# VH-VL binders against StAR-related lipid transfer protein 7, mitochondrial (STARD7), part 28

Target 1, 216 residues: StAR-related lipid transfer protein 7, mitochondrial (STARD7), of Homo sapiens (Human) (q9nqz5r112to327)
Amino acid sequence: FQSSGVQHHPPEPKAQTEGNEDSEGKEQRWEMVMDKKHFKLWRRPITGTHLYQYRVFGTYTDVTPRQFFNVQLDTEYRKKWDALVIKLEVIERDVVSGSEVLHWVTHFPYPMYSRDYVYVRRYSVDQENNMMVLVSRAVEHPSVPESPEFVRVRSYESQMVIRPHKSFDENGFDYLLTYSDNPQTVFPRYCVSWMVSSGMPDFLEKLHMATLKAKN
Below, E stands for the ipSAE of ESMFold2; O stands for the ipSAE of OpenDDE; V2 stands for 0.75 times the mean of E and O plus 0.25 times the DockQ between their complexes.

## First folded at step 25 (VH-VL; framework fv_pozelimab)

Design aa2 (from z1 with light chain S92N; at its last read DockQ between E and O 0.47; V2 from the best seeds 0.74)
Fold by ESMFold2, last read:
Structure aa2 (fold): chain C 216 residues (1-216), chain A 120 residues (1-120), chain B 107 residues (1-107)
Amino acid sequence: as target 1 above (216 residues)
Amino acid sequence: QVQLQESGPGLVKPSETLSLTCTVSGGSISRHYWTWIRQPPGKGLEWIGYIYYSGETRYNPSLKSRATISVDTSKNQFSLKLSSVTAADTAVYYCAREGRSSSWDYFDSWGQGTLVTVSS
Amino acid sequence: AIQMTQSPSSLSASVGDRVTITCRASQDIYNSLSWYQQKPGKAPKLLIYKASSLQSGVPSRFAGRGSGTDFTLTISSLQPEDFATYYCLQDNNYPWTFGQGTKVEIK
C-alpha cells in the first residue's frame, strides 16, 4: 500500500520543490499545469516509460471530509453522477484487511475504445493521525478475465489523503491525490497528458457537486 | 438580480491608503466569492484578489504586500484597502461576484465601478 | 504569469457583419477562458465562460470556440449594441490575467 501519515506532501505551491533538501535537478521534475481556486495540478514523467504521474492538492470548505470520503466509496452513487462509467462493481471484499477488488469499465475520449480496470482498493479513517486515506492499484483477478470488448489497463495506482481543517464531521479539509495510469495507447505522451489534464477540472467539480448533494 | 455598488473616496494622496467598500443588494454575500478588479484610464483590466464570505483570500502577487480584502457579512459588504498608493494606482475599481462553478473562475456580476485618482 | 494576447487591437465593421476576435495564451490553458464585453463608461459584462458556454441572457449570435492556446469570439450578425471593447480572461493559473482588449467600431 502507499499510505503515508506525513502532511505537506509535495508539491508545494509556486515552488518546484518536493520538500527535499536537495535544491538541484530533482526540484525540476514536477511541472505545474493548473493553479486554480480550489486545486493545483502537477505532472511529472515516470522514469523508463512514456507516462506521467499526476498530483492534485485541493481544498473545499463547504462539505465535510466524511461526506467527501463516503461519496468516493459509494459505487452505486458514482454511477449516477459520473456519466463516463459503464460498469463499476465490487468483485470481492476481504473483511480482515478491509480491501476490496473492483471492476471498473469507463468511456475514454474518442477515438479511444472504452477501457476496463481491475483494482484493489483500501480505505481507512485514521483518527490518531487525523486523516482519511484511499489507495488503489491495478491487479489481476481470476473472476475478471480480459475481454475483447474493452482494453484492459494493467498499470494504475491512486492514493488520496484527506485532512480535516477541524474534525471529520465539520466542513473544511485539504486533500492530496497522487495517481498514475497506463491507458494502453499508442498515442503520444503529450496527447494522453492533455486528455487527463483537460478533464480534471470537470471531474473535480462533479465530485464536489456530488458531495454537496449527498444526504449522509 | 444581485447588485453591487462601490463606494469610497474618489481622491487619495500618494503614500496613503485607498479604501473602498462594495455593498451587495438583491442577494446574500454568503456562499459566494467576491472580487476586486481595476482598470487604469484607457488601459486594460487587472485582477486584484478575492475573498470568500468566511474570510479566505487570495491576491495578485503584484499587489499582495499592499492589498487587503475583508468581508462584513452582517452588513452584506466587502472591502478593499490598498496601502502606499502612487499615481500608478489611479484606476476605475470594480467589485464583482464570481460565478457558481468550483473549478472555473469567471465574473458574472459587476458593480458600476468607481474612479479613484491618486494625486497631491 | 500567463500572457493573453488579443487580435486585432481594433476593427471596424458594419451592422450585419460577421466578426471574429482572437485570444492567444502564452501557454496551455485548456478551456479556462471567459469573454467580456465592455461599453464606454460601463463595467464589463460576461458573455462566455469555459471557452464556449454562453452566459444566460446573452444573445445566441455570440459564440466562443477554442481550447489550448487559441480561442475565438464570433459575432455572427453584428448589431448596433455590439460596438464595444471585448476582453478575454484566463483562469487556468493564478494570477488570473486579461487580454489587452479588442475594440469593435462602426465602419
Scores: ipSAE 0.792, ipTM 0.900, lowest interface PAE 0.8, mean pLDDT 86
Fold by OpenDDE, fold request of step 26:
Structure aa2 (fold): chain C 216 residues (1-216), chain A 120 residues (1-120), chain B 107 residues (1-107)
Amino acid sequence: as target 1 above (216 residues)
Amino acid sequence: QVQLQESGPGLVKPSETLSLTCTVSGGSISRHYWTWIRQPPGKGLEWIGYIYYSGETRYNPSLKSRATISVDTSKNQFSLKLSSVTAADTAVYYCAREGRSSSWDYFDSWGQGTLVTVSS
Amino acid sequence: AIQMTQSPSSLSASVGDRVTITCRASQDIYNSLSWYQQKPGKAPKLLIYKASSLQSGVPSRFAGRGSGTDFTLTISSLQPEDFATYYCLQDNNYPWTFGQGTKVEIK
């Protein structure tokens, strides 16, 4: 039995050269930041800023898309596994669309102040196209005014697409996470390293572990 | 405590295939990544590749065309085959266990290593 | 492939000395770095992982620091058993690559 070692490599961007044309028609190219066992991290500069947009292409084979999806929707459970969460509350829920407005307060590395996010979250399950989508975007909400206690992040965007290998309820899927925010600070070099190393990769690891734990 | 032990021929002829086995004891091969690393005499270390207990592999591009790593969970072993060997493949070969982390990789356990000499 | 350059290639020190070894990556590897100690005729031993995390059972005199492209291993007070060759490893990108090694010899 030639164990055809199925090389499960994380999905790669369709076009290595997929860049957005900046206002000047210059293509911003994606740069691979990390190449890990279960994910690849890419970044591209955001035109006119010192910030980056990030993409994570990843794969898991030991959890189902639905499990992974549901864990991300469970704000109460996230408070248990994500130690960086100071506050996470649903402020408003639209019953028709299922969209929610959330207030999220999170620790930042010392000596930086904690950041808070107000964002709308939407999700969809597309059975026809065999995918799940989670989208978050920063918004303003009258019930959550800016506080001097936290630095408000106003340009937060995240989108995750989950594509099952088989079905929503069988182990194995690929995901694409696109993420950008403006923490409203100039990070010292050591902080930048922390953010990249302890940011998305750490979050994804914790999320995966949380999903595994929830499964049992 | 997990223990790793390399085994195989210490002498291989040029153009032949080097074959080594790593036996894992004191722990299960399951749910771990296992790696082969080599060190030519008096030189540094070179990563060859890894295998997950389920059979997923990744190789150093420099050796990809010649290297094959396999796992036998029933025997608690994983193996390395390196084809078309030359004198440049003379080295101490180590098997190692990777630490448990999804984002960070390191080798927390090593075999003692086995010298393989390629000579006519 | 990411190139890992260690400095110095060798150094002589006395027991009790503070020793610092540097590892530089050809590109940003963030914290994807581990340190190993190898004694003659022995397998490498893990000292530090994730750039600064001390492996269980490793003496506290060993410390890893750094980020981005520049990393250091420090031995605060060199002991007789610390005379060995030290290697850094990056695992940020494939293929994983080691530094060329730093030999710490007795003065």
Scores: ipSAE 0.857, ipTM 0.938, lowest interface PAE 0.5, mean pLDDT 91
ESMFold2, look of step 25: ipSAE 0.701; ipTM 0.864
ESMFold2 (binder alone), look of step 25: mean pLDDT 90; pTM 0.921
OpenDDE, look of step 25: ipSAE 0.838; ipTM 0.923
ESMFold2, fold request of step 26: ipSAE 0.769, 0.781, 0.782; ipTM 0.888, 0.894, 0.892
ESMFold2 (binder alone), fold request of step 26: mean pLDDT 90, 90, 90; pTM 0.917, 0.916, 0.923
OpenDDE, fold request of step 26: ipSAE 0.851, 0.854; ipTM 0.933, 0.934
ESMFold2, last read: ipSAE 0.787, 0.792; ipTM 0.896, 0.900
ESMFold2 (binder alone), last read: mean pLDDT 90, 90, 90; pTM 0.921, 0.921, 0.917
OpenDDE, last read: ipSAE 0.853, 0.855, 0.853; ipTM 0.935, 0.936, 0.934

Design aa3 (from z1 with heavy chain H32Y, light chain S92N; at its last fold request DockQ between E and O 0.53; V2 from the best seeds 0.75)
Fold by OpenDDE, fold request of step 26:
Structure aa3 (fold): chain C 216 residues (1-216), chain A 120 residues (1-120), chain B 107 residues (1-107)
Amino acid sequence: as target 1 above (216 residues)
Amino acid sequence: QVQLQESGPGLVKPSETLSLTCTVSGGSISRYYWTWIRQPPGKGLEWIGYIYYSGETRYNPSLKSRATISVDTSKNQFSLKLSSVTAADTAVYYCAREGRSSSWDYFDSWGQGTLVTVSS
Amino acid sequence: AIQMTQSPSSLSASVGDRVTITCRASQDIYNSLSWYQQKPGKAPKLLIYKASSLQSGVPSRFAGRGSGTDFTLTISSLQPEDFATYYCLQDNNYPWTFGQGTKVEIK
């Protein structure tokens, strides 16, 4: 009498349909903080932080997209027109992808210490879609250890999209800059105020002027 | 040094159009923003609008439907037209030059102002 | 529109006095503020731009301070030529708006 041992296969654990509570993450609404002649500055809170993400919608009519694009890629030239730059160096370059790792040291408003950034940047020219893109993102790099002289900014993201009104080589374009960082400060309000009141507007002003100067 | 001078009629009838011209001397209109500001007697200042030398304009919403600013680069002049005027439009009208900044706006040069009275 | 409120509306002071005028915005205007001096029968004159930058040719006794919603113009030592009406202007948002003015009179 071979007792056919009915191997009771244990019931497959019912996949707990974790109810995708659509945490309708209340997409925090963008707030316009500045409405200027050549740009609008928007901000939104970053969830779980005291920080903001920024967007700048801007337009220029007196410089070409290519000029504006090239000035931003020229690290040596930036050292000349941006007085806040203490150091700006390409530490690694990938010739195939065009990606670069940069070490950027910049002054911060008194009494804050200077900050340094290690980030990868990439750029592309999309002729089909008539746009230029610049992207930067914070990374760690073994050749750039933290220094006690500077506060390392570990979170940094910047994206700029440039859209010509006509062509890359004719005056006039719109741009969208999206920016966020964590400057590692205990004074978040001051930093936020500085970024909006001086950081972004001054940078854009200087960049525009630098572009105009380079054109001549 | 740049100089600005307002010119136009000092008296305008109700419902008519106020027309003023600002003549710029000692410098070119080119590459600057130019602004009109008014001040009713005994009151504060009101921004009317600006024009860039290329023709780009922006107006105070309170006056947008009635105000037109134009520029004539060949004459080194810019003008203000305000239609359908009432007694409330009686003011000293100033033309001004905006400082060179893409991020910050201020008026670094002013005309002497011209009084325009709206009266029947 | 952003409302700019100046305080006081008027003040009396003597030559040599320290005078402080305040301008408050109805919302954050960061540093988008300029100060102007106007004498009777004259056009306004720029004193300060970008909240704290002294215009070229303006005496150093004038100082602008502040950020956000609260701004101040200070005259460290009032001179006879400083008796005038002062206005603040915000350029952070359109339309640009002036304060109602502060009249500085001789005591």
Scores: ipSAE 0.850, ipTM 0.930, lowest interface PAE 0.6, mean pLDDT 92
Fold by ESMFold2, fold request of step 26:
Structure aa3 (fold): chain C 216 residues (1-216), chain A 120 residues (1-120), chain B 107 residues (1-107)
Amino acid sequence: as target 1 above (216 residues)
Amino acid sequence: QVQLQESGPGLVKPSETLSLTCTVSGGSISRYYWTWIRQPPGKGLEWIGYIYYSGETRYNPSLKSRATISVDTSKNQFSLKLSSVTAADTAVYYCAREGRSSSWDYFDSWGQGTLVTVSS
Amino acid sequence: AIQMTQSPSSLSASVGDRVTITCRASQDIYNSLSWYQQKPGKAPKLLIYKASSLQSGVPSRFAGRGSGTDFTLTISSLQPEDFATYYCLQDNNYPWTFGQGTKVEIK
């Protein structure tokens, strides 16, 4: 994966440029569902499903982009600050490309069983375009077969672009996160409602607090 | 045990600028959001805006850019200026601290409030 | 801006009564709602945040419920010190907006 497909400046998604179409050719559009002090949250239906793609535009002025980037990559630290994590392990690392395969096991809200993810991630600091990029997607890996203990998520994508206000090592940045998964649930409406009300806002809050603590 | 205290003139003439200061004691102004809220006599509450200790602000658009909030971390104070006031700006003005949450906004500590009357 | 409508505008109740105050949002605000108590001549005091989380030092007779557009504050056994006006606040979408208030009078 190379980070070249993310636009430089949209603070808000536009339906006509970023929408997809359903089976009848109608445009899918982004709906803003939150406008909070640190972030705006949108969602867009995934055609043929009851699920959504999510987009977050966020801003912090009290931590550096590099600290925010590094905290997300530190799997041992993540297990300390994210109480939902059951397991988070790097299974394989390609030293040349920097790509990593991870196994992530996480609690889901009652009554759903815990889910696990096997995903490849790649991350880079793009100094020429003044951005940091994190990209992940679900894969299969022979060393991590499915377990009856957890529900395997087979469709998962995450993209985050971080743009400093000044430099990577001074406070202040914007970020754009695009996220989707298919948790394979018989409760898709409940899961969608939980994601907007609690899942995403709680995650972003805990990530911000963890970044502040790591900085100091 | 954070305490907030509003101060400033209780009477302001129409078309002038209302100016208030909130003094924070029993805690630091750093790493919190600080808010002004007002209440016209006998009426409900209206959010004016907030400032982060680092200087970021956001204002209620109903005030049509007349509000300016500033912070002075060395004095442990933050301030409100409201320009071009009319009788409609007569209210009790409260300063408040937001709870320590980056994803939710709620006001966990309030000043006692100060009445500002706008009249000739 | 999101409009917040409280009901009733006022009520009278006896000590020991269960009192329920409602707050309705003009659109989905998920769980982004807080409740405040204001006694005459005093500043508001936070009771409930995130729809149902009890603020430290607030008596357990206060409970918040609801999500989406419809929310309630319940006082399970009204006490004399609960005479006040109660306000809800939404924080889902800028600008933050309060309900118009519910005045609770103890008989």
Scores: ipSAE 0.801, ipTM 0.903, lowest interface PAE 0.8, mean pLDDT 88
ESMFold2, look of step 25: ipSAE 0.720; ipTM 0.877
ESMFold2 (binder alone), look of step 25: mean pLDDT 90; pTM 0.923
OpenDDE, look of step 25: ipSAE 0.833; ipTM 0.920
ESMFold2, fold request of step 26: ipSAE 0.694, 0.758; ipTM 0.854, 0.887
ESMFold2 (binder alone), fold request of step 26: mean pLDDT 90, 90, 90; pTM 0.920, 0.914, 0.920
OpenDDE, fold request of step 26: ipSAE 0.846, 0.850; ipTM 0.931, 0.935

Design aa4 (from z5 with heavy chain S102T, light chain A34S; at its last fold request DockQ between E and O 0.35; V2 from the best seeds 0.73)
Fold by OpenDDE, fold request of step 26:
Structure aa4 (fold): chain C 216 residues (1-216), chain A 120 residues (1-120), chain B 107 residues (1-107)
Amino acid sequence: as target 1 above (216 residues)
Amino acid sequence: QVQLQESGPGLVKPSETLSLTCTVSGGSISRYYWTWIRQPPGKGLEWIGYIYYSGETRYNPSLKSRATISVDTSKNQFSLKLSSVTAADTAVYYCAREGYSTSWDYFDSWGQGTLVTVSS
Amino acid sequence: AIQMTQSPSSLSASVGDRVTITCRASQDIYNSLSWYQQKPGKAPKLLIYKASSLQSGVPSRFAGRGSGTDFTLTISSLQPEDFATYYCLQDNNYPWTFGQGTKVEIK
């Protein structure tokens, strides 16, 4: 009586086709919040947060792309025209990649404490595509520990694309700035929103003025 | 100090074109935006449009189809034309200079205004 | 278009009084607001820009405050020359729009 041992192959676990509910992540629609002569400011909520991402579409006709680009790279000059800067230092430079790590300390509106940012920045000039790019992203760096004097902003991203109307050295260009941060505020969402949004126009105006001044 | 002065006819017939000129003295038109604003008798203020010295313009949508603003840098003047006028266009018309700002728009200098009456 | 609503439409006050005028926007205009004074038969005069910046030559008794949708113009001590109509202007979006005005009259 050869007991044919019916090897009960354990039923292959039915791959629970977790229905990829296409969380059609309803791409939150961009909302225009400012319509100005030289720029439009847009915002969209960041999913799962009380924060917004901002985009600025702007144009200038009285300065060159190169001038505008260079002023943004000049940290020493920024300390002169941006009164909100408490500290701005390059703490590390990578000669090969051209990347820099910066420590930025800035005033915030009263009664808020000053904030500090540690971020890596990279820039490139793409001659083939006729554009300049400046990118910044928050990082941690061992040489810049958190201080009780400032509130560390741990989330920060900034991207600027500059597109000349003609060339890098002729007046006129368009730019797109994409910006988001978490300033670690306990203020209501609407307060954070207006603060950041109101800060952008001021920054842009100062930057433009600084560029004009540097040209002369 | 910059001075602005409106000039033009005080009376315009219905369906005709209102034409005004603003003469700027004490400063150059260059580098500034220049604006027209009107005020009907006993009413509030209405922005009409602006022009940059380079010729860039923007208009109130309510008047866009009828309003034309131009600039003559050689004469240090800018002008307003409003076509197909009606009694509703009766107002004091002001020319103004916008403050030097890329992020905010406000009027730091005004003309004295000129009354334009639309009447047959 | 953004609607600007001023309150009150008119008020009576005495010399030395503190006067407050409010301007409300139909949507958030952040700090894109300016204030003007207009006397009878005269052109408007700029008082405040960027919601709170005092125009050069304007007396310090004038103060602008606010952000978002709610703004105020305050005259700390009303002077005889301050009896006029006041207007707010938003420049956050096109078309730029004025409030309907607030007339400050002598009591």
Scores: ipSAE 0.902, ipTM 0.951, lowest interface PAE 0.5, mean pLDDT 92
Fold by ESMFold2, fold request of step 26:
Structure aa4 (fold): chain C 216 residues (1-216), chain A 120 residues (1-120), chain B 107 residues (1-107)
Amino acid sequence: as target 1 above (216 residues)
Amino acid sequence: QVQLQESGPGLVKPSETLSLTCTVSGGSISRYYWTWIRQPPGKGLEWIGYIYYSGETRYNPSLKSRATISVDTSKNQFSLKLSSVTAADTAVYYCAREGYSTSWDYFDSWGQGTLVTVSS
Amino acid sequence: AIQMTQSPSSLSASVGDRVTITCRASQDIYNSLSWYQQKPGKAPKLLIYKASSLQSGVPSRFAGRGSGTDFTLTISSLQPEDFATYYCLQDNNYPWTFGQGTKVEIK
């Protein structure tokens, strides 16, 4: 259990220590693109593409870390509050490791057709380090072949770490989300613009409201 | 439906503390973010800071060393204290409301404003 | 802090005119912009949020457009009650900052 109540600076990783370089050998830097009430958003170019990795540092003082953690794992609830979801199903669960494979089909902004994801996720409560972790990564699964109805996203990864201000059952926590995908679009700049202007902010807003409603 | 009303002394001497209260009616203060904004006479608007019922605050860096915003949920009120005032702090002070579960900041309800003059 | 520059600082117009006010940000603010109307001696009133979303109760003659650094507020047919000062506000980066205002005058 780590101390709570200390003020945290947003995590701003050093670009050179992360080993991401452009074609001239220069380390790509995290660029802050938003500094809002509930979160800060950074992005870093993925070398050789027009795409970015994203990082969010966020804070909520009106919900518990456990509520926030559980809402993200509840696929039936997600389908109720996230209007972009077309389909979200657990395909397979390994009860020993706790890993799950999911199929997620979601709307993308016009003129892009809907995308689907097959990903493995794993989650844990790390009591020694006083944090909760959710990690996801794109995989292939024989039960979910590609369909002409949707564009399959093959490169996707997401990591969220949740740190309580006090305990897992009291209001107040910080979280750090690191996210990237390749939606395989001929409009990569449009997709990047949409992610920052609407995709991420709308998702975080809906997640917060869904977490508040889950307290009832 | 929600109504905000500023109150407090209209005249404050230099070096003293400006103190204002915003009374909220027609809604609960326990939800929403509550904000102070000021406007010098004939000039534009400056965001001062906000408070949430949880005690969460954020201040304009230009005023952070002098400004304190507090909330009293039992009275349905929130307050601003601005220490060490000068003539530059003469302004109409507004209280305002914004949503608590939104990724954007915009002020959907405002008080009528109160003029505070800093003068000897 | 992000600087918001409005233009023009003032304009004169007649009832029925189409009026356009611009707001420019010193850096990319995506769609994190709102517009307010202020009449003399009164508090500002929210018109537009998220660059283009009309606040409930605001007449449809008001329209917000733009993204990135350049934004406009348009009044498609100016009415007598629209003579006021208009402010933009950015909420992309703390601290929130207002433009200096655009006064819309009758004449």
Scores: ipSAE 0.822, ipTM 0.911, lowest interface PAE 0.7, mean pLDDT 88
ESMFold2, look of step 25: ipSAE 0.753; ipTM 0.889
ESMFold2 (binder alone), look of step 25: mean pLDDT 90; pTM 0.924
OpenDDE, look of step 25: ipSAE 0.863; ipTM 0.930
ESMFold2, fold request of step 26: ipSAE 0.729, 0.763; ipTM 0.869, 0.881
ESMFold2 (binder alone), fold request of step 26: mean pLDDT 91, 91, 91; pTM 0.927, 0.927, 0.929
OpenDDE, fold request of step 26: ipSAE 0.896, 0.899; ipTM 0.950, 0.952

